# Designs tried in a protein design chat: VHH binders against q9y6x5. Part 10

Target 1, 379 residues: q9y6x5
Amino acid sequence: LPPKLLLVSFDGFRADYLKNYEFPHLQNFIKEGVLVEHVKNVFITKTFPNHYSIVTGLYEESHGIVANSMYDAVTKKHFSDSNDKDPFWWNEAVPIWVTNQLQENRSSAAAMWPGTDVPIHDTISSYFMNYNSSVSFEERLNNITMWLNNSNPPVTFATLYWEEPDASGHKYGPEDKENMSRVLKKIDDLIGDLVQRLKMLGLWENLNVIITSDHGMTQCSQDRLINLDSCIDHSYYTLIDLSPVAAILPKINRTEVYNKLKNCSPHMNVYLKEDIPNRFYYQHNDRIQPIILVADEGWTIVLNESSQKLGDHGYDNSLPSMHPFLAAHGPAFHKGYKHSTINIVDIYPMMCHILGLKPHPNNGTFGHTKCLLVDQWCI

## First folded at step 14 (VHH)

Design I3
Fold by OpenDDE, last read:
Structure I3 (fold): chain B 379 residues (1-379), chain A 125 residues (1-125)
Amino acid sequence: as target 1 above (379 residues)
Amino acid sequence: EVQLVESGGGVVQPGRSLRLSCAASGFTFDDYTMHWVRQAPGKGLEWIGNIYESGSKFYNPSLKSLVTISRDDSTNTLYLQMNSLRAEDTAIYYCARGETVWLRSGEYQIEFDYWGKGTLVTVSS
């Protein structure tokens, strides 16, 4: 039988939550599997880009989902949370569920993972849920596990997405111990539900399960705001994305816009597109705007000095606060092994290996995950 | 039944302070974000601010220096302290129950589900 893999994402699960809070179910999951303590995600550290990086192994500049909000100057199209279903945005890469779906005697399933309700390269998972935040985890889990258990051709790759603890992180900030404890307990309970469901269905021993996240969360404050309005008039630019990485489309001369912004705040770096640091791998895509603003950790770029965010993400991907974790369990994985760090793009070649898929060209390094896998040598 | 009842409104002179109250009933008050909204004569609704169940407060930047929102969960009461009142602050003031809906993008929307009847504040010399 072909290997099966379930990829689960809890949005905005910062890696160090594991050290600071109790997760009895997740810890049990880890105990019986593997843990990568920190996953270095891609810049910008946002939801859509990083989720797509997980399943493509590509930097954002390569897979084309470069932000949660995008603008294409040629087609004049916009990408946003409410407008994410145009294949135009996704077709610059081939996600693993498409690769898997195209294999003989295999199919893919998805419960609200970003991009899974869109036909990419004219292919959509055989089983998927349209994104709806109101749908419970239980319902998502029930559908996914049903498809994993009772599909023909069999579902061999499935994704499951959940919006927490990201939403709560935004609302409360990651430093709110009381509220975040409550939220994270719920997440752990959901993991318990997941494991229990898999056991009940007899899938637990044969299914590879990866639990991960796309990014962390940093504490924000109303006292750490960067008001763009104090630096530049709205008439001089179009804002494509705001915080903490603002995407600026100048309406006047780019240099003039740049000059107005370059000294806007000591807590914000302003880059012309060509000057974006190479380490971000965030330059070689037309969807990246001519100017980007990158706020320092914990600072929020605002218009009219207004923000209700007490936590945010999207910052420099080298910041530990932006890093998620990865845990995994199943036949492909060791038991009781902990690993320090991998890159988020490394997940893709690992998943391809597990599933016996030929990976598309990607930026991941399979060697980084070898120690997690029972069939590989670990140096 | 969810009920929100504003009180404390009236006629005040410019420069004075006023404290409005909103008595909540029919729901678990301490689980909800509460808002103050006002409507001046002939104008649209203006959001004043809110207070999360966590106690975090957010304000309209234009009003931040003039208002303070607080809550007493033991009495299910929301408060709006207004200082240095001006003629332009004349309005019906509403308390509302709402929540911040967070999107995957990190953007948020404020949604209101219940409103009080409002209390009139008239600032006049």
Scores: ipSAE 0.876, ipTM 0.944, lowest interface PAE 0.6, mean pLDDT 96
Fold by ESMFold2, fold request of step 25:
Structure I3 (fold): chain B 379 residues (1-379), chain A 125 residues (1-125)
Amino acid sequence: as target 1 above (379 residues)
Amino acid sequence: EVQLVESGGGVVQPGRSLRLSCAASGFTFDDYTMHWVRQAPGKGLEWIGNIYESGSKFYNPSLKSLVTISRDDSTNTLYLQMNSLRAEDTAIYYCARGETVWLRSGEYQIEFDYWGKGTLVTVSS
């Protein structure tokens, strides 16, 4: 049978939720497959950038989705959650579903994964849903499983995206055990439904399934606000993105804007673009603005306003609180194996291997994931 | 039918305190975020703050030191405590129900779906 892969993301699923909350269905999935306890994601630790890094194997500077809010100075284009469909933003890389469906006798399906409703290099996922947060997990799953069972050419790669626990993590924060327990139980029930549906349709034994996430979540507080309006008049810059990594386009001399910001808060690092730490791999793209502000973990940059967030992400990717997990089950994967860590960019070459695809140039290392795979020697 | 009824308004002298109430009915109050908003004469709406169903509170920074929001889920009542009142606090005070809508980008929007009729507070010597 041709190899098939379903890639599932539960947005904002922090790695240590697995240790701190009960997941009977997810733990059963892990027991019969593999677990990577921590996935080191890419900076900035935001949704659109990290979902695209998973499917391209590239750092954000290389794939061009450098934030959830972006500005291109040459074309004067803006990118946002509600304005994400212009192929211009996505065309700096080739995601795996494009490569997959251009192979002989293969197609790709998608239920809401960021970018799958966009024609990238004039190619859109063979089967897809336009993004709509009101569509239930059940409907997304039903469409994916229908396409996996009933398509010619067959669907060999499918993606499925769900917005929780990210939304609730922002609302309550990861330290709210009572509310997060309720939220995470609902997610575990959805994972149970996923596995049960795949078994009922005869897909479970021959489908490779990856369950992962794009980032974690850290606790925020109304006591940990950085008021940018206290440090600089907003007429001196254009704000492209605010928190926890602010993207600043100066309207006056860049050095003057930098000097006004550099001592704004001891809980915020201010970088000229050329001074951004090399370990971030976040410098070599025109969409990265001349000045960025990076808040310390748990701090929120605001414009003399309250923030509704009790949890957030986007911080330094070395922080364990920003790291998701990865679990997988299927014929390509060992049973009952736990692995400590991989880089999120390593997922792409592993997926290409499973599907028999030639990876595009990328930043991942196949060797980091060999121990997960039955056809590889782990030494 | 959703109903929000504010009370406790009136004339009060500067420097005094006042507590406003909002009686809620026609929905499960315990499940909703509740807001206070005011409108001074000849001015636009000014958001005062809100309180999640979980009890977490958020305030307009310009009013934070002057107000306290609370809720009593057993009586379906939202409260606004105002202290050290000034003439500029003269306004119609509204109770509102609204959801914080979380986007996958990490941004949020507050969407109000029901409003009370308001209660007038006049701060006058």
Scores: ipSAE 0.706, ipTM 0.892, lowest interface PAE 1.3, mean pLDDT 94
Fold by OpenDDE, last read:
Structure I3 (fold): chain B 379 residues (1-379), chain A 125 residues (1-125)
Amino acid sequence: as target 1 above (379 residues)
Amino acid sequence: EVQLVESGGGVVQPGRSLRLSCAASGFTFDDYTMHWVRQAPGKGLEWIGNIYESGSKFYNPSLKSLVTISRDDSTNTLYLQMNSLRAEDTAIYYCARGETVWLRSGEYQIEFDYWGKGTLVTVSS
């Protein structure tokens, strides 16, 4: 049988949640499969960019989804959560579901993974759900498993997306043990439902399943705010994205804007586009604005508004609080193996290998995941 | 039946303080985020602040220094303490039940599902 792969994302699942909370279902999943304890994600550590990095193996500067909010100065187009359906934004890369969809005798399916309800390179999955946050996990799971089990051509690659624990992380902050325990228990129960459903359908033994996330969550506070309005008048720039990485489009001379911002806060670094640290791989795209502001961990950039966020993400991708995890189970994976760290872009070449797909040029390193796979030598 | 009943309004002189109460019934009060909203004469609704079921409090920046929100879950009561009242604070003050809806982008919007009838606060010399 051709290999099958289900990629599942729980948005904002910080890696160390696994150490600090109980996950009986997920731990059982891990026990029978593999765990990568920390996944170093891409900068900026936001939802749309990192989900697209998972499925393209590319840094944000390369795949073109450089933030949750973007502006293209040439076309004057805007990208946002409410405006994400234009293929223009996605066509700078080829996600794995498109590659898979174009293969003979196979098809792709998607349950609300970012970008999956958009025709990319004039290709869309044979089976997909338009994004709707009101749709239950159960309904998403039912659709995806039905497609995996009954489709013709057979679905060989599927994605499943869920909004928690990100939303709750924003609301409560990751350090709220009481509320986050409740939230994370629900997540574990959903994982239990997933596993049970797969077993009931007879898919469990033959389906490769990856459970991962796009980013973590850091604790924020109303006492750790950077008020941008105190540093620069709003008439001097257009704000494209706000916190914790602000994207600034100057309306006056860029140098003047930079000079007004460079000493705005000791808890914020200000970069001209050409001076963005190389380690971020966040420079070589026209969608990155001329100036970016990067807040320190736990600090929030605000305008003359209060933020109701007690947790946030998007910070330096070297911070452990920004890192998600990866767990996997199936014929392609070992059982009972734990790995310390991989890069999020490494997931793509691994998935391509599992599915027998030729990967597009990418920034991942297949060698980093060899120890997870039964058909590879682990050095 | 969900009910929210505001009280404590009246006429008050500038510079004075006033404490409003909202009595909640018909639902599990301690499971919900509660809000204060006001409407001045001839103006639209203005959000004052909220308190999460977790106890976290958030305020309109324009009013933060003048108001304090609290809740007593044992009595199903929401409070709004207002200090240093001004003429511009004259309004009908509403208690509302609501939730914060979070988007994938990390943006959020507040949705309200139940409102009280409001209590009038008049600040005049």
Scores: ipSAE 0.889, ipTM 0.951, lowest interface PAE 0.6, mean pLDDT 96

Design I3
Fold by ESMFold2, fold request of step 25:
Structure I3 (fold): chain B 379 residues (1-379), chain A 125 residues (1-125)
Amino acid sequence: as target 1 above (379 residues)
Amino acid sequence: EVQLVESGGGVVQPGRSLRLSCAASGFTFDDYTMHWVRQAPGKGLEWIGNIYESGSKFYNPSLKSLVTISRDDSTNTLYLQMNSLRAEDTAIYYCARGETVWLRSGEYQIEFDYWGKGTLVTVSS
């Protein structure tokens, strides 16, 4: 039987939530599988870029989804949550579900993972749901399990995406223990439902399951705002993305725009594209704008407006608050093993190994994940 | 049925204060974010601010120093305290219920599903 893998993301699940809140169902999942206590994600620490990094093994500059909001000056195209379907944006990489379903006698299924409802390289996931946030977790799970059980050719790779705890993390912030405890309990119940459904359908023992996330969350405040309108006239630039990493396309001389911004706030770093720190791996793509502004943790860049956010992400990927976790269970994985850290780009070559796929060129290191896998020497 | 009823409007002199109330019924008030919005004569809607069910408050920065929003969940009442009123504060003031829709992108949209009929505030000598 070909190996099978289900990749699950709960958006915005900060790694230390596992230590600070109760997760009886997730802890049972971990007990019988593996845990990576924190995963170092890619800069910027935003949803679309990091979900694509998981499935391509590439830094954002290499896969081309460099932010949740993007602009291409040549084609005049815009990318956003409501305008994400143009394959132009996604075609700079080949995600694992494309590679998987092009193999003989294999197909891929998707319930809402970013990009799976787009025909990337003229190939859309064999089974998919068009994105709709109103679709319940139960319906997403029903579709995924139906496809895993009943498809010809068989579904060997499936993805499942859920919007929480990201949405509530933005609303309340991670320091709101009362509200976040309620939110996280609901998510643990969903994990319990997932495991129970897989057991009832006879999938649990022979399906590899990864539960992970794209990023964490940090506390924000109405007292920590950076007002760009106090520093620069809006007519001097086009704003492509705002916070916490602003993307600035100058309308006048770039150096003039930079000079107006560089002293705007002590809580914001201003980078010319060529000066972006090398450790971000965030420079070599035309979609990265000539100037970026990077707010300090917990600070919000605004245009003389309030922000409804009490929590946010997108900050420097060295910050522990930006890091998710990874847990996994299945025939490929050890039982009861804990690992301290991997890079989020390492997930892709590991998944390719599990599925018997040849990885495309990528930034991951298979050696970092060997200790999770039963068929590898832990060296 | 959902009802929002504003009260406390009227004619007031510049420099004075005024407190508006919004009585809510037909829903579980303490589960919802509540908003104040105003419309000056001949102008579009201007968002004043809101208050989450958790008690967190957010204001239009241009009005922040002049207004305070509060809620009393025991009486299902939303309040707007306005201080140092100016002639430009003349408007119809609406109480609104709105849900914040959080997108995958981390962006949000506020969708107002119920509005009061409004209460007129006229700032004039």
Scores: ipSAE 0.685, ipTM 0.884, lowest interface PAE 1.4, mean pLDDT 94
Fold by OpenDDE, fold request of step 25:
Structure I3 (fold): chain B 379 residues (1-379), chain A 125 residues (1-125)
Amino acid sequence: as target 1 above (379 residues)
Amino acid sequence: EVQLVESGGGVVQPGRSLRLSCAASGFTFDDYTMHWVRQAPGKGLEWIGNIYESGSKFYNPSLKSLVTISRDDSTNTLYLQMNSLRAEDTAIYYCARGETVWLRSGEYQIEFDYWGKGTLVTVSS
């Protein structure tokens, strides 16, 4: 029987939560599997881009999901949370569920992972849920496990997405120990439910399960705001994305817009597209706007409005606060092994290996994950 | 039954201060985010600010310097302190129960599920 893999994402699960809070169920999961303590994600450190990087192994400039809000100047199309179903945005890459499903005697399933409810390269997951934030974790879990257990052809790759602890991180800030402890306890309980369900169905021993996240969370404050309206008039530009990485589409000469913004705040770097640092791998895509603004950690870019965010993400991907973790369990993984760091794009070639799929060209390095796998040599 | 009852409104002269109260009942008050909203004559609703169950406060930037929101969970009461009142502050003031709905993008929407009947504040010389 072909190997099976379930990829689970808890949005905005910062890596150091594992050190600062108690996770009995997750720790048990880790004890019987492997842990990568820190995963360096891709810039910008946002939800749609990083989730697509996990399943493509590509930097954002390569897979084309460069932000949660995008604008294409040629087609005049917009991408946003409420407008994410146009294949135009996703077709610059081939996600792993498509690759998997195109194989004989295999199918893919998805519970609200970004992009899974969109036909990409004219292929949509055999089983999927349309995104709806109101749907409970239990219902998502029930559908995923049903598909994993009863589908023909068999589901060999499945994804499960959950919005917490990201939403709560935004609301309370990651430094709110009281509220975040409550939120994270619920997450651990959900992991317990997942494990229990898999055991009850007889899937636990044969299913590879990865639990990870797309990004972390940093503490914000109403006292750390960068007001763009103080630096430039609205008539001079169109805002495509705001904080902490603003995407600016000039309505006047780009240089003039740049000059108005370059000294707007000591806590914000302003880049022309061609001057974006190479280490971000965030330059070679037409969907990246002519000017980007990058706020320092913990600073929020605003217009003439107040932000209700006490936590945010999207900052420099070298910041530890932006890093998620990865835990895994199953036949492909060692037991009781911990690894320090990998890159988020490394997950894709690893998953391809586990599933016996030929990977598309990607930016990941399979060698970084060899120590996690029982069939590989650890150097 | 959820009840929100505003009080403290009336006629006040410009430059004066006024404190509004909202008495909540019929639900666990300390679990909810509470809001103040006003509607001036002939105008739409204007969000004033809110206070989370966690105690965090947020304000409309246009009103931030003039208002303070607070809550007393022991008495299930929401407060709006207004200072230096102007004629333009004449409105019906509502307290509302609501929640912040966060999207995957990190954007948020405020949703209200219960409103008080409002209290009229008239600022006139």
Scores: ipSAE 0.888, ipTM 0.950, lowest interface PAE 0.6, mean pLDDT 96
Fold by ESMFold2, fold request of step 25:
Structure I3 (fold): chain B 379 residues (1-379), chain A 125 residues (1-125)
Amino acid sequence: as target 1 above (379 residues)
Amino acid sequence: EVQLVESGGGVVQPGRSLRLSCAASGFTFDDYTMHWVRQAPGKGLEWIGNIYESGSKFYNPSLKSLVTISRDDSTNTLYLQMNSLRAEDTAIYYCARGETVWLRSGEYQIEFDYWGKGTLVTVSS
């Protein structure tokens, strides 16, 4: 009887792909539901931080997943894509699947969403897959739909994560129309498969489905490289994360390291932690390093080497190229409504409302999403 | 069966140019990223560069001014053009097929799955 919600992310799906490429299946999904044309994500505009912001409603400084590569100076722990399962990193927040499955007669299911294979606050998603990029979308979808239909207690919140178009966006860049058209057609076909599967299983009319993403993608080039080795010797710092936001832990006096970096490139801003712009909400966590370097859009920070990337993300979250979209369909949502923008942190309180959950303290604003919902007055 | 066969090596004088070829068979060549890698005597492997199936090229910065990678998908052939050869360019030159594995973090790893036998280039006066 409780409402059900499936949250789907296609990693790196830039908002303006919707107008620049053909998506017959996604456009039909939008026509029968709602669209938010631009979602303003959180800085840094990276995968782990933004996926956790969606499900906690928190800025990165508040939930503690501040980058895809992190170091904690107090505990001396390291976080990376291959070393992401220590609950230490995730325990500064409570994601929605934990809150959901602690309710009476509810469980949560997950197919690869970052953090769902970690026991956060000693609680792991009731049904989950260990992360493995080799698992097909079909298998992820089959598991999710099986769990939605057959679990006791019933699965009321489910997540599904897919790596594209992010991987191809990094490889080709968003401006490669030929290759990105092929990639995005495959993704639209997957959305068609998703909808068709839900219809065939009798889930479509009573399941709320959100299709969104964590960030966009901007074009990079071999001609837009910032070589740190030209400015500073490796022995003066420890590199925690590189591009496009480098995280620098000085090994010598911090001011000396800052001065060596300050004028390294006109295409890079160098911040002492206390000088990071307030609008980033990216200062008040010990995992944010004493110096960060923020490359301009389309620039890549390197260590005297080539970069294989023709597209990247992680840049200033005010950039339209960093913004994903959000589409949704289901009994909670209007039909045929388009909304200009929300903040990515607003998704969490909206999801809590749909599921009848009390949100934890967060940075989202429920009022920003009221116009999407049939049970709310929109002005 | 995947095969990569390098040719065009030999003894050359310093300052000359040389073009190496890699004949590919046993797979759909124009679907794959291809690489050149070299190994100087007594040294480890040194990546020279690669070329995506899309035609985009990437080079080791130390070698970028000295080499050009190209491919001809109609003949399933990868090329390495080397200019102004130096004694330090003496090495075995390998053609390799490598898949770029993109991580959800946005980083990547290159996994080489097939290697040629190599062709020896000796730059000596």
Scores: ipSAE 0.696, ipTM 0.887, lowest interface PAE 1.4, mean pLDDT 94

